# Ledger of designs, part 10: VH-VL binders against q869s5r1519to1633

Target 1, 115 residues: q869s5r1519to1633
Amino acid sequence: YILVAEDNDINIKVVVRQLEKLGYTAIVGINGLKALEIIGSFPICLILLDCQMPQMDGFTCSTILRQIEPTGQRIPIIAMTANDSKDRCFEVGMDDYLSKPVRVDRLQKTLSDWI
Short names: E, the ipSAE of ESMFold2; O, the ipSAE of OpenDDE; V2, 0.75 times the mean of E and O plus 0.25 times the DockQ between their complexes.

## First folded at step 1 (VH-VL)

Design r12 (framework fv_recibokibart; at its last look DockQ between E and O 0.05; V2 from the best seeds 0.00; counts 0 for: pae E 7.0 > 2, placed apart)
Fold by ESMFold2-Fast, scan of step 1:
Structure r12 (fold): chain C 115 residues (1-115), chain A 124 residues (1-124), chain B 108 residues (1-108)
Amino acid sequence: as target 1 above (115 residues)
Amino acid sequence: QVQLVQSGAEVKKPGASVKVSCKASGYTFTSYDMHWAKQAPGQGLEWIGEINPNSGGTNYNQKFQGRVTMTRDTSISTAYMELSRLRSDDTAVYYCAREIYGDFSLEYYGMDVWGQGTLVTVSS
Amino acid sequence: QIVLTQSPGTLSLSPGERATLSCRASQSVSSSYLHWYQQKPGQAPRLWIYGASSRATGIPDRFSGSGSGTDFTLTISRLEPEDFATYYCQQYGDSPWTFGQGTKLEIK
């Protein structure tokens, strides 16, 4: 499963369909808290994480995940962000980023790098 | 070639449930989201919700949340919309429609193919 | 939710005339996510214009769409008898996806 943590319905639809077009199965968490819940319940191989979400934003979610993940079981976290947020994404343990709006060719390259 | 065929008209009592089907043919059913819309007699269109037939994920208009359930059966390329606790103001034609998007950018092109509509009448 | 207001509600014209139909959004909507549908009595809606300005396949070039932000227009340069129908605008910009109330184009 690839986890998509995103609260905006259009962004969810676009990314999920792009993942399906590339042959991946997506599961959606509409906020950071839901994302953490899903990670505990499903075999997630990569996380696409919106940096700006209600309740628990992506920065907080990434920080918590990195603190609680088991040794040797690091899941790649790829930020989905506006241009001016990417530096902070790396500081909180995210591995890469995709600029919004996400393009299918950039998504494909990023997934190939991390899966 | 691409076609959506809906189930036939239904007459229901207030408080009952109705389940409308929409059978897709002529395209890959799982590749495009399916929408449902309501049109009361003499009124305009109202969006009810959508389903991703590949994942089964749904998004409902809050006005119908708690009363509507959308499902699909990929083995027979059929989408379903169930509306519960029917009221007289649920009397309407219900449409399913396929959402189209561009192959290169996934830009949305709207709902390009519609079912013929299913009349649901709620009366005592 | 984004409210789409269409004007006029009813437009009475004769074949050969120009029709201009307006759709105004309560909030800005990307032109990529604004679409127009034609519906005749007893029939399902048909996609007519997508992305504010692109004609769907088979739609005559007398139809044109324009606009951005909150103001969108559907224009029919020379009405044919088969053009008399109800036209709905629709947006995907913000959930729930909404339709305008429709403009009924009727023969005068």
Scores: ipSAE 0.044, ipTM 0.692, lowest interface PAE 5.3, mean pLDDT 84
Fold by OpenDDE, look of step 2:
Structure r12 (fold): chain C 115 residues (1-115), chain A 124 residues (1-124), chain B 108 residues (1-108)
Amino acid sequence: as target 1 above (115 residues)
Amino acid sequence: QVQLVQSGAEVKKPGASVKVSCKASGYTFTSYDMHWAKQAPGQGLEWIGEINPNSGGTNYNQKFQGRVTMTRDTSISTAYMELSRLRSDDTAVYYCAREIYGDFSLEYYGMDVWGQGTLVTVSS
Amino acid sequence: QIVLTQSPGTLSLSPGERATLSCRASQSVSSSYLHWYQQKPGQAPRLWIYGASSRATGIPDRFSGSGSGTDFTLTISRLEPEDFATYYCQQYGDSPWTFGQGTKLEIK
């Protein structure tokens, strides 16, 4: 299972279809808070995290995740963002990034690198 | 009955903008993604982009990125496609077409309803 | 992007004959996201087959769709005069959504 945190319906649609094509099942959280709730309920092996979301953005979500994460149970967090936000992603504990719009070949490579 | 009715033909000069409308009726406008397609004279179909009428979220073909803007007015069940900086190769019939949104069920059944098309002619 | 290549470009047949139209994808596409459309001159496209093998509402049973992965086929068992048109395949498997270049089915 891959957690997709994204508030934009079209972006969710695109990424979920790509994940399905690659043989993964997506679980969608529409903001950072929902994403945190999902982590406790499903066996998530990787998180695709939009940096900009209402209620709780990806940066805050990532920070919280790293704070509450049990030792030895680190889940890869991949930022879905624009090119100008890469450095901040790493500062809050994200492991990698994907530029929007997400391309399936880039997504596949990223999943291969981290899962 | 379910139908999409598009605005009338347009004639524009190079560099101008055109805004095509697509009015939906007979169904819940916000429950279907709206797509736009281009068909140049005697050519095939080209996907321009899509909009979720409920959220307003859009996804554009990179080929049109920066020149196309898709919007909607839910109060009148109307979708809009604006294309700017027009050039001669933008001359085409433009179609709107609905697709079932499916609430992320991944059950999509194609573009099952199409507008009648809008001819946009770009010439000096 | 996923490129859909249809073959043949033009298919000339007579009423009563069997027609086989091919759509090949440059990479794998889920059957759920492969569709076929029919278009006649001066008209908008019309959804014909969805999910690779499901007939749209009102489509005669002489039409059938099949295939998976990268190879998809639209078959017309016995052509009727009204079946002569251009057929496009289309994929929603990955953005941007793309159409095949079309197969024109014309009367021989």
Scores: ipSAE 0.030, ipTM 0.733, lowest interface PAE 3.9, mean pLDDT 91
Fold by ESMFold2, look of step 2:
Structure r12 (fold): chain C 115 residues (1-115), chain A 124 residues (1-124), chain B 108 residues (1-108)
Amino acid sequence: as target 1 above (115 residues)
Amino acid sequence: QVQLVQSGAEVKKPGASVKVSCKASGYTFTSYDMHWAKQAPGQGLEWIGEINPNSGGTNYNQKFQGRVTMTRDTSISTAYMELSRLRSDDTAVYYCAREIYGDFSLEYYGMDVWGQGTLVTVSS
Amino acid sequence: QIVLTQSPGTLSLSPGERATLSCRASQSVSSSYLHWYQQKPGQAPRLWIYGASSRATGIPDRFSGSGSGTDFTLTISRLEPEDFATYYCQQYGDSPWTFGQGTKLEIK
């Protein structure tokens, strides 16, 4: 399972379709709070985390996840952001980042590196 | 050559069902969502719904929810739209259309290939 | 549901004139998810402009799209006889995906 934490309807559709084309199964969380619920309920191997979400943004979500994560179960968190502030992504515990709009070749490479 | 070829015109009675087919060729059928649209005589386009031909997952316009069923047969690269409990205002041309994404970006480029349309006439 | 309202409903012009077609959304739509189609009588629609401003393959440079938020425009700088058709805008931002009612561009 790959968790896609994204609030934009069409962006969700595009990411899910491309993940399916690449052979992955996605679960969608429409905000940071829903993403945290899904992580607790499903066997998630990687998170694509939009930094710009309502209610709880991706930076806050990553910070919380790293505080509550089970021992020995660190899940790779890949930021999806409209900027290139990669230092902030790593400071909150994210492992990599993808600039939006996300390129398919970058997505595939990043997934292969972390899965 | 990417193309979508739809089934022929149908004449139906009120209360019946119609199933329109849309056969795809020239591309990987399961990689792109298929949309269906309605165009009543002399009127504009109305989106009915879409199907992910890989998973079979659908998303319907609520206006048609409960009356429309979209399916596909991946072995023959064919999508289907069935509309039940037909009424006179369902008389229209029905189109299938392929959605396209950028192969190098996660963006929609709209519906780039359309079928020729299928006229469905509902008359008592 | 996002309602797309196109204006004018019918635009009567002569070849050589400039055409401006408007599409207004009932709520904000990302320009990446706003598209234009051309349809001639007896034919299926054709993708014309995608992402508000990008021309589909083979579309002449006299066509340009612009706009953001709720206000989008298709402009034809100088009309050719083959440009007379009905043009639809469409949004893919929020389900249900919706079309405008069309602007019929007809020869005067």
Scores: ipSAE 0.021, ipTM 0.665, lowest interface PAE 7.0, mean pLDDT 85
ESMFold2 (binder alone), look of step 2: mean pLDDT 91; pTM 0.934

Design r13 (framework fv_recibokibart; at its last look DockQ between E and O 0.61; V2 from the best seeds 0.00; counts 0 for: pae E 4.8 > 2)
Fold by ESMFold2-Fast, scan of step 1:
Structure r13 (fold): chain C 115 residues (1-115), chain A 120 residues (1-120), chain B 108 residues (1-108)
Amino acid sequence: as target 1 above (115 residues)
Amino acid sequence: QVQLVQSGAEVKKPGASVKVSCKASGYTFTGYYMHWAKQAPGQGLEWIGEINPNSGGTNYNQKFQGRVTMTRDTSISTAYMELSRLRSDDTAVYYCAREEWELPYYFDYWGQGTLVTVSS
Amino acid sequence: QIVLTQSPGTLSLSPGERATLSCRASQSVDSSYLHWYQQKPGQAPRLWIYGASSRATGIPDRFSGSGSGTDFTLTISRLEPEDFATYYCQQYGSYPLTFGQGTKLEIK
């Protein structure tokens, strides 16, 4: 499964549709708290994480996830962000980034790099 | 060659229902969302809703919620929009349109339109 | 819902002139989700510009789109007779999807 942590309905539709066309199964967490819950319940191989979400933003979510991960079991976290804020994303343990709105060609390349 | 062909004009009385069809050809029907839009005489376009032909999942504009039902038949690549409890202000041309998804969403192909007239 | 306001409502010009059509959103719309359609009387709308600035297949290069945030513009550098039509902007940034009321280009 690929976890999509995103609160905006259109952005969810875009990413989930693109993932399905590329042959992946997506699970959606509408905020950082739900994303952390899903990670504990499903075999997640990669996380697409919106940097700005209610209740818990993506930066906080990434920081918590990296702290609780078992040694040697690092799930790739790919930031979804408006604007090019990649330096901040790397500082909190995210592995890569995608600009919003997500384009299918960029998504496909990113998934091929990390899966 | 992508084509969307809609059913013919309808005349209905107030309180009746109308079901408009949109037959798709030239592409994989289940791979693209289908949208419906309303255009009253001499007026602009108004979005009614969308259907995912693969899942049958729908999302409607709140203005039409409770009166509109969108369905599809994948065996004949046809989408349907049914509007119930018709009023005079439902008189309009209704369009189906295919959503291109690979780039941020736009309606790349449109049906020719179906005129629905609501009169006594 | 996001309201798109187009101006002017009607633009009367002659062939050979430059046309500038405005579309303003009540709140910010990512330019990738702002599109323009052309419609002639008795016909379905046709995709014209997508993502604020990309011409659809077959659209002449005299047409250009620009803008970001809340302000978007469709420009026709030198009007041809076949360009006289109604143009609608549309946003796909949030539900419900909305169209502007249209700008009618008419021969002066």
Scores: ipSAE 0.173, ipTM 0.751, lowest interface PAE 4.5, mean pLDDT 87
Fold by OpenDDE, look of step 2:
Structure r13 (fold): chain C 115 residues (1-115), chain A 120 residues (1-120), chain B 108 residues (1-108)
Amino acid sequence: as target 1 above (115 residues)
Amino acid sequence: QVQLVQSGAEVKKPGASVKVSCKASGYTFTGYYMHWAKQAPGQGLEWIGEINPNSGGTNYNQKFQGRVTMTRDTSISTAYMELSRLRSDDTAVYYCAREEWELPYYFDYWGQGTLVTVSS
Amino acid sequence: QIVLTQSPGTLSLSPGERATLSCRASQSVDSSYLHWYQQKPGQAPRLWIYGASSRATGIPDRFSGSGSGTDFTLTISRLEPEDFATYYCQQYGSYPLTFGQGTKLEIK
């Protein structure tokens, strides 16, 4: 299972479709808070995290996740960003980043790198 | 070649239901979203909803919410649109349309349309 | 929802003339998600222009699309008899997907 945290319907569609194409099942959270709830309910092997979301953005979500994550159980967090600095993504504990709109070839490479 | 072949014309009474089929061929059915559009006589196009043939997930126009049901049978590469509680203003040609898999998700192939007439 | 308003409703021209069709969106639409379809009587719509400015396969180069934000245009440089039809713009920027009401290009 891949957790997709994204609030934009079109962007969700893009990523979910790509993940299906690549043989993964997507679980969608519409914000950082929902994403955190999902992590506790599903066996997530990787998180695609939009940096900008309502209620709780990706940066906050990543920060919280890294704080509550059990030792030795690190889930890769991949930032999805349009204009945000990749440096900021890494500062909050994200492992990699994808530019939006997400391209299937880049997504595939990213998944192969981290899963 | 990609083809979308829809079921034949329907005549229904108000309050009845209609189920239109759209059989796809020439491509991997589960790999492309299928959309449905409504076109009343002499009017423009109206988006009804979409279905992901792979998962069965749907998104409907709120205008049709509660009356429309989109399904698919992957074994025969066929999408279905059922519209219930029909009324006179449901009289229209209904189209299925394939969404391009890649961005920007335009509708690249269309069914020939199915005329649904609702009259007492 | 994003409302697409096309103008004019009907455009009467002769073969050889230039046609300009407008599509105005109530909200900004990414040009990638603005498409045009052609429809002739008794036929299904057919993809014509996608991403505001890209011609679909087989579409003659006399057709062109342009625009961004809320204003989009389909232009036919020199009309051919087969070009007379109804043209619809459509946005895929947000749900629900919406179409313009169409511009009927008819022979003068």
Scores: ipSAE 0.497, ipTM 0.859, lowest interface PAE 1.2, mean pLDDT 95
Fold by ESMFold2, look of step 2:
Structure r13 (fold): chain C 115 residues (1-115), chain A 120 residues (1-120), chain B 108 residues (1-108)
Amino acid sequence: as target 1 above (115 residues)
Amino acid sequence: QVQLVQSGAEVKKPGASVKVSCKASGYTFTGYYMHWAKQAPGQGLEWIGEINPNSGGTNYNQKFQGRVTMTRDTSISTAYMELSRLRSDDTAVYYCAREEWELPYYFDYWGQGTLVTVSS
Amino acid sequence: QIVLTQSPGTLSLSPGERATLSCRASQSVDSSYLHWYQQKPGQAPRLWIYGASSRATGIPDRFSGSGSGTDFTLTISRLEPEDFATYYCQQYGSYPLTFGQGTKLEIK
């Protein structure tokens, strides 16, 4: 399962369609709090995490996840951002990033690198 | 040779329902979202909603929520839009439009339009 | 919802003149999701410009699109008789999808 943490309906449609085309199954969390609940309930192998979300943004979510993750079970976190905040993403424990709108060729390459 | 052919004009009374069809050809019907839009006489375009023809999943403009139903029959590559409890301001041309399967998801092909007239 | 406001509502010009059509969004729209359609009376709309600046297949290079954020422009460098039509901008940045109210480009 790939967790997609994103609150914008169009961005969700874009990413979920691209994941399905690439043969992956997506689970959607509409904010950081929902994303954390899903991680605890499903076998997630990679997280696509929007940086800007209501209630809990992606930077805060990543920080919390890295604090609570089981030993030896680091899940790759890939930021989705409207701008290049590369250094900030890595500082909060994200492993890579994708610029929005997410392009299928970039998504495929990134998933290949981390799964 | 992508083509979207819509059903013919309809005249309806207030309170009735209308079901407009959109027959697709020249491409894989289930691979592309189908959208519906309204254009009242002399007015602009208004998005009604969309359907994923593979899953049947829909998303409607809140303005039409509760009165619109979008369906499809994949065996004949046809999308449908049904609008219920018609009123006089539903008089319009209704278009189906195909969403391109890759980003940036524009409407690349449109049906010829179906005039629905609601008159007392 | 994102409101697209086009200006002017009607633009009266002669063949050979330059036309500038504006589309303003009530909130930022990624330019990849801002599209333009042309429509003539009695006909379906036609895709004209996609992603703010890319011409659809077969669209003459006298048409150009530009803009980002909330402000987008369609420019016709030298009007031909066939260019007189109504032009709509459309956003795919968030639901509901919305169109501008249109700019009618009329022959003066």
Scores: ipSAE 0.112, ipTM 0.732, lowest interface PAE 4.8, mean pLDDT 89
ESMFold2 (binder alone), look of step 2: mean pLDDT 94; pTM 0.956

Design r14 (framework fv_recibokibart)
Fold by ESMFold2-Fast, scan of step 1:
Structure r14 (fold): chain C 115 residues (1-115), chain A 122 residues (1-122), chain B 108 residues (1-108)
Amino acid sequence: as target 1 above (115 residues)
Amino acid sequence: QVQLVQSGAEVKKPGASVKVSCKASGYTFTDYYMHWAKQAPGQGLEWIGEINPNSGGTNYNQKFQGRVTMTRDTSISTAYMELSRLRSDDTAVYYCARGGYDYIWESYFDYWGQGTLVTVSS
Amino acid sequence: QIVLTQSPGTLSLSPGERATLSCRASQSVSSSYLHWYQQKPGQAPRLWIYGASSRATGIPDRFSGSGSGTDFTLTISRLEPEDFATYYCQQYDSSPYTFGQGTKLEIK
């Protein structure tokens, strides 16, 4: 499963359709709290994480996940972010980034790099 | 049928602000980004920015950053573009346009408003 | 920002002739994000070709688009009177999204 942590309906529709076209099964968490719940319930192999979400944003979610998982059991976290946020994403333990709007060729390359 | 209907022409003095509206019909307003573009008299098109009508999130061309504000009202399917501190070179036709998709990886402007002429003169 | 340069700026032709319009990008643009719009005086632009080569709904088959990388072309195989307009190329590959300056097709 690929987890899409994103609160925006338009962004969800686009990314989920792109993932399905590329042959992946997507699960959506509409905020950081739901994302953490899904990670505990499903075998997630990669997370696409919006840096800005209600309740628990992506930065907070990434920080919590990295704090609770042991080194060596890391699930790749790929930020979905505006250009100005990418340095912050790496500081909180995200592994890579995709700029918004997400392009399918960049998404496919990124998925192949981490899966 | 999809339609984007813009507000009427405006004449403003330098330093004033103008707010242009774009009323959408014929589709689910929150499902598509709304973009704004500028066309000065006799010139080509220049992208100003975009708004996600569902979230209210915006992205502006740096050239207009600090002077442009995009908003929407989902209850009446209307997007707004406000341009402040108007200069003479802001005289232009302003268009709203829907960000459409045919394929997942393609974004383009599939429907356009009729345009709003904004004239900045003293 | 990606700069799109169209050539020629003005193309004077007669109905029945072939038109070839060029759009060159300052850096590589994925063909999926290169589009063409037609605009007539006093009217809004209209989507004409998307993804470099796909005709928008209702666009006649005499129009074709091609190209990749930095070089894109719009071709009209046999001009009709209604085709005389300004054509703009546009990239959606990276923000800010940009348009070329336009090629005006005018009757000779």
Scores: ipSAE 0.005, ipTM 0.554, lowest interface PAE 12.4, mean pLDDT 83

Design r15 (framework fv_recibokibart)
Fold by ESMFold2-Fast, scan of step 1:
Structure r15 (fold): chain C 115 residues (1-115), chain A 122 residues (1-122), chain B 108 residues (1-108)
Amino acid sequence: as target 1 above (115 residues)
Amino acid sequence: QVQLVQSGAEVKKPGASVKVSCKASGYTFTGYYMHWAKQAPGQGLEWIGEINPNSGGTNYNQKFQGRVTMTRDTSISTAYMELSRLRSDDTAVYYCARGPRYYGSGTYLDYWGQGTLVTVSS
Amino acid sequence: QIVLTQSPGTLSLSPGERATLSCRASQSVSSSYLHWYQQKPGQAPRLWIYGASSRATGIPDRFSGSGSGTDFTLTISRLEPEDFATYYCQQYGDSPLTFGQGTKLEIK
């Protein structure tokens, strides 16, 4: 499963459609708290994480996940961001980033790199 | 406990470069971003850019891109901002300020240096 | 870039009065990424409110922040003499980090 942590309905529909077209199954978390809940409940192999979400944003979510992860069980976290500040993403334990709006060719390459 | 101490005032001629220092104490220097901001006389604040002291990575405001260079020395917990090809409209107080490492906490500037007045005059 | 427009530019009031300072963004900004600073003449800015509504350490409870989307407000319920200063809003929901032009709160 690929977890899509994103709060915008239009962005969710676009990314989920792209993932399904590429042959992946998506699960959606509409904020960081829901994302953490889903990670504990489903076998997530990669996370697409919006950096800007209500309640708990993606950077805070990434920080918490990295703190609670068992040694050796690191799930790739790919930031979805409009800021192009990739150093910030890496500091909180994110592995890669995708600029918004997400393009299908870039998404496919990123998934191939990490899955 | 947290302190940011900047270098003293500078007077430069047009076309010169200026390098302002910001010495941090009271916290883990590499754990926080360092930002720089400009305030021209009687004007508001303008962001110049940021540096990650851990990686040395920088992000500059496009208005200053090509003229600004930010560096740091982790052995002495000091950040530097160098502005080149100075013009009269670079006359301003320049501030360093600490920002959180985690973007998700919101990037706010919680501690500021005292400011360095740079005067560009012929 | 996101432009923050503060209004009014200057607000002249007396101690004891209520002050309401506005900050409007050219694009929607998450409340988590909007902050307020106080600056007095000859001094560095000081973080005052972060995340639109959280008071920084030591800030009196007469200060409150509110807002979401494009409209944010800083309210001072009952002005004290030490509150007369310039207030700046700031965002970093998108690069570059930007400040509003400031609202100068001055004694009437």
Scores: ipSAE 0.000, ipTM 0.550, lowest interface PAE 14.3, mean pLDDT 82

Design r16 (framework fv_recibokibart)
Fold by ESMFold2-Fast, scan of step 1:
Structure r16 (fold): chain C 115 residues (1-115), chain A 121 residues (1-121), chain B 108 residues (1-108)
Amino acid sequence: as target 1 above (115 residues)
Amino acid sequence: QVQLVQSGAEVKKPGASVKVSCKASGYTFTGYYMHWAKQAPGQGLEWIGEINPNSGDTNYNQKFQGRVTMTRDTSISTAYMELSRLRSDDTAVYYCARGFHSRYTYGMDVWGQGTLVTVSS
Amino acid sequence: QIVLTQSPGTLSLSPGERATLSCRASQSVSSSYLHWYQQKPGQAPRLWIYGASSRATGIPDRFSGSGSGTDFTLTISRLEPEDFATYYCQQYHSYPLTFGQGTKLEIK
């Protein structure tokens, strides 16, 4: 499974459709708290994480995940964010970044690089 | 400014243990993984394992499992690698190296100067 | 474990020549997880190329990396005297992390 952590309904539909077109199965968390819950319940191989979400933003979610994640079980975290935030994404343990709006060619390349 | 400084050379007898230190400066110590690697004389690099300095969690190469212990002291930004039951083929330069939290694209970007451990009788 | 095989083991060339160094993986490695290091005698390794093709900060543009899947290449378009060193590929894709055995670039 690829986890999509995103709160905007339109963005969710676009990214999920792109993932399914590329042959992946998506599961959606609508905020950081739901994302953490899903990670504990499903075999997630990669996380697409919106940096700005209600209740727990992506930066906080990434920080918590890296703190509790067992060594040897790294899950790639790919930020979905504005260009100006990329350095902060890396500081909190995210592996890569996709600029919004997400393009299918960039998404495909990123998935091939990390999966 | 980002720097890793390792402890000095050691000479040990077979069966002894050695503990190498790696002191970090110029960055947030708990924000990056610390890796350890071995290089026998005239040979290539071999990964020993890693530690997450924030949690203390470790992951060791199976080849060294049972003989290696990695720890850290966050109050002095120092990582340690202890290798026990030393054999002659443990003679090598040991390096610490900074890596990112995950299977990150940027590799190990900062390395210590290395510590020569010689195992001889 | 993923085995990285570098070829040749030793490459003897003169300054001004092009060098091509190969790294072959025993199973597929995502490009993001394939890195190259340069090491000179008596020194620690230095990160040279990360993610198969990105030059680390300060690395001259005569160095380029390429490849995907199981076959990766480091190319030096025009050797300078300071480029003679041992180069190691390394994979971050799966545990245990592994290095190739190294290719030693030496002066002919």
Scores: ipSAE 0.006, ipTM 0.596, lowest interface PAE 11.5, mean pLDDT 83

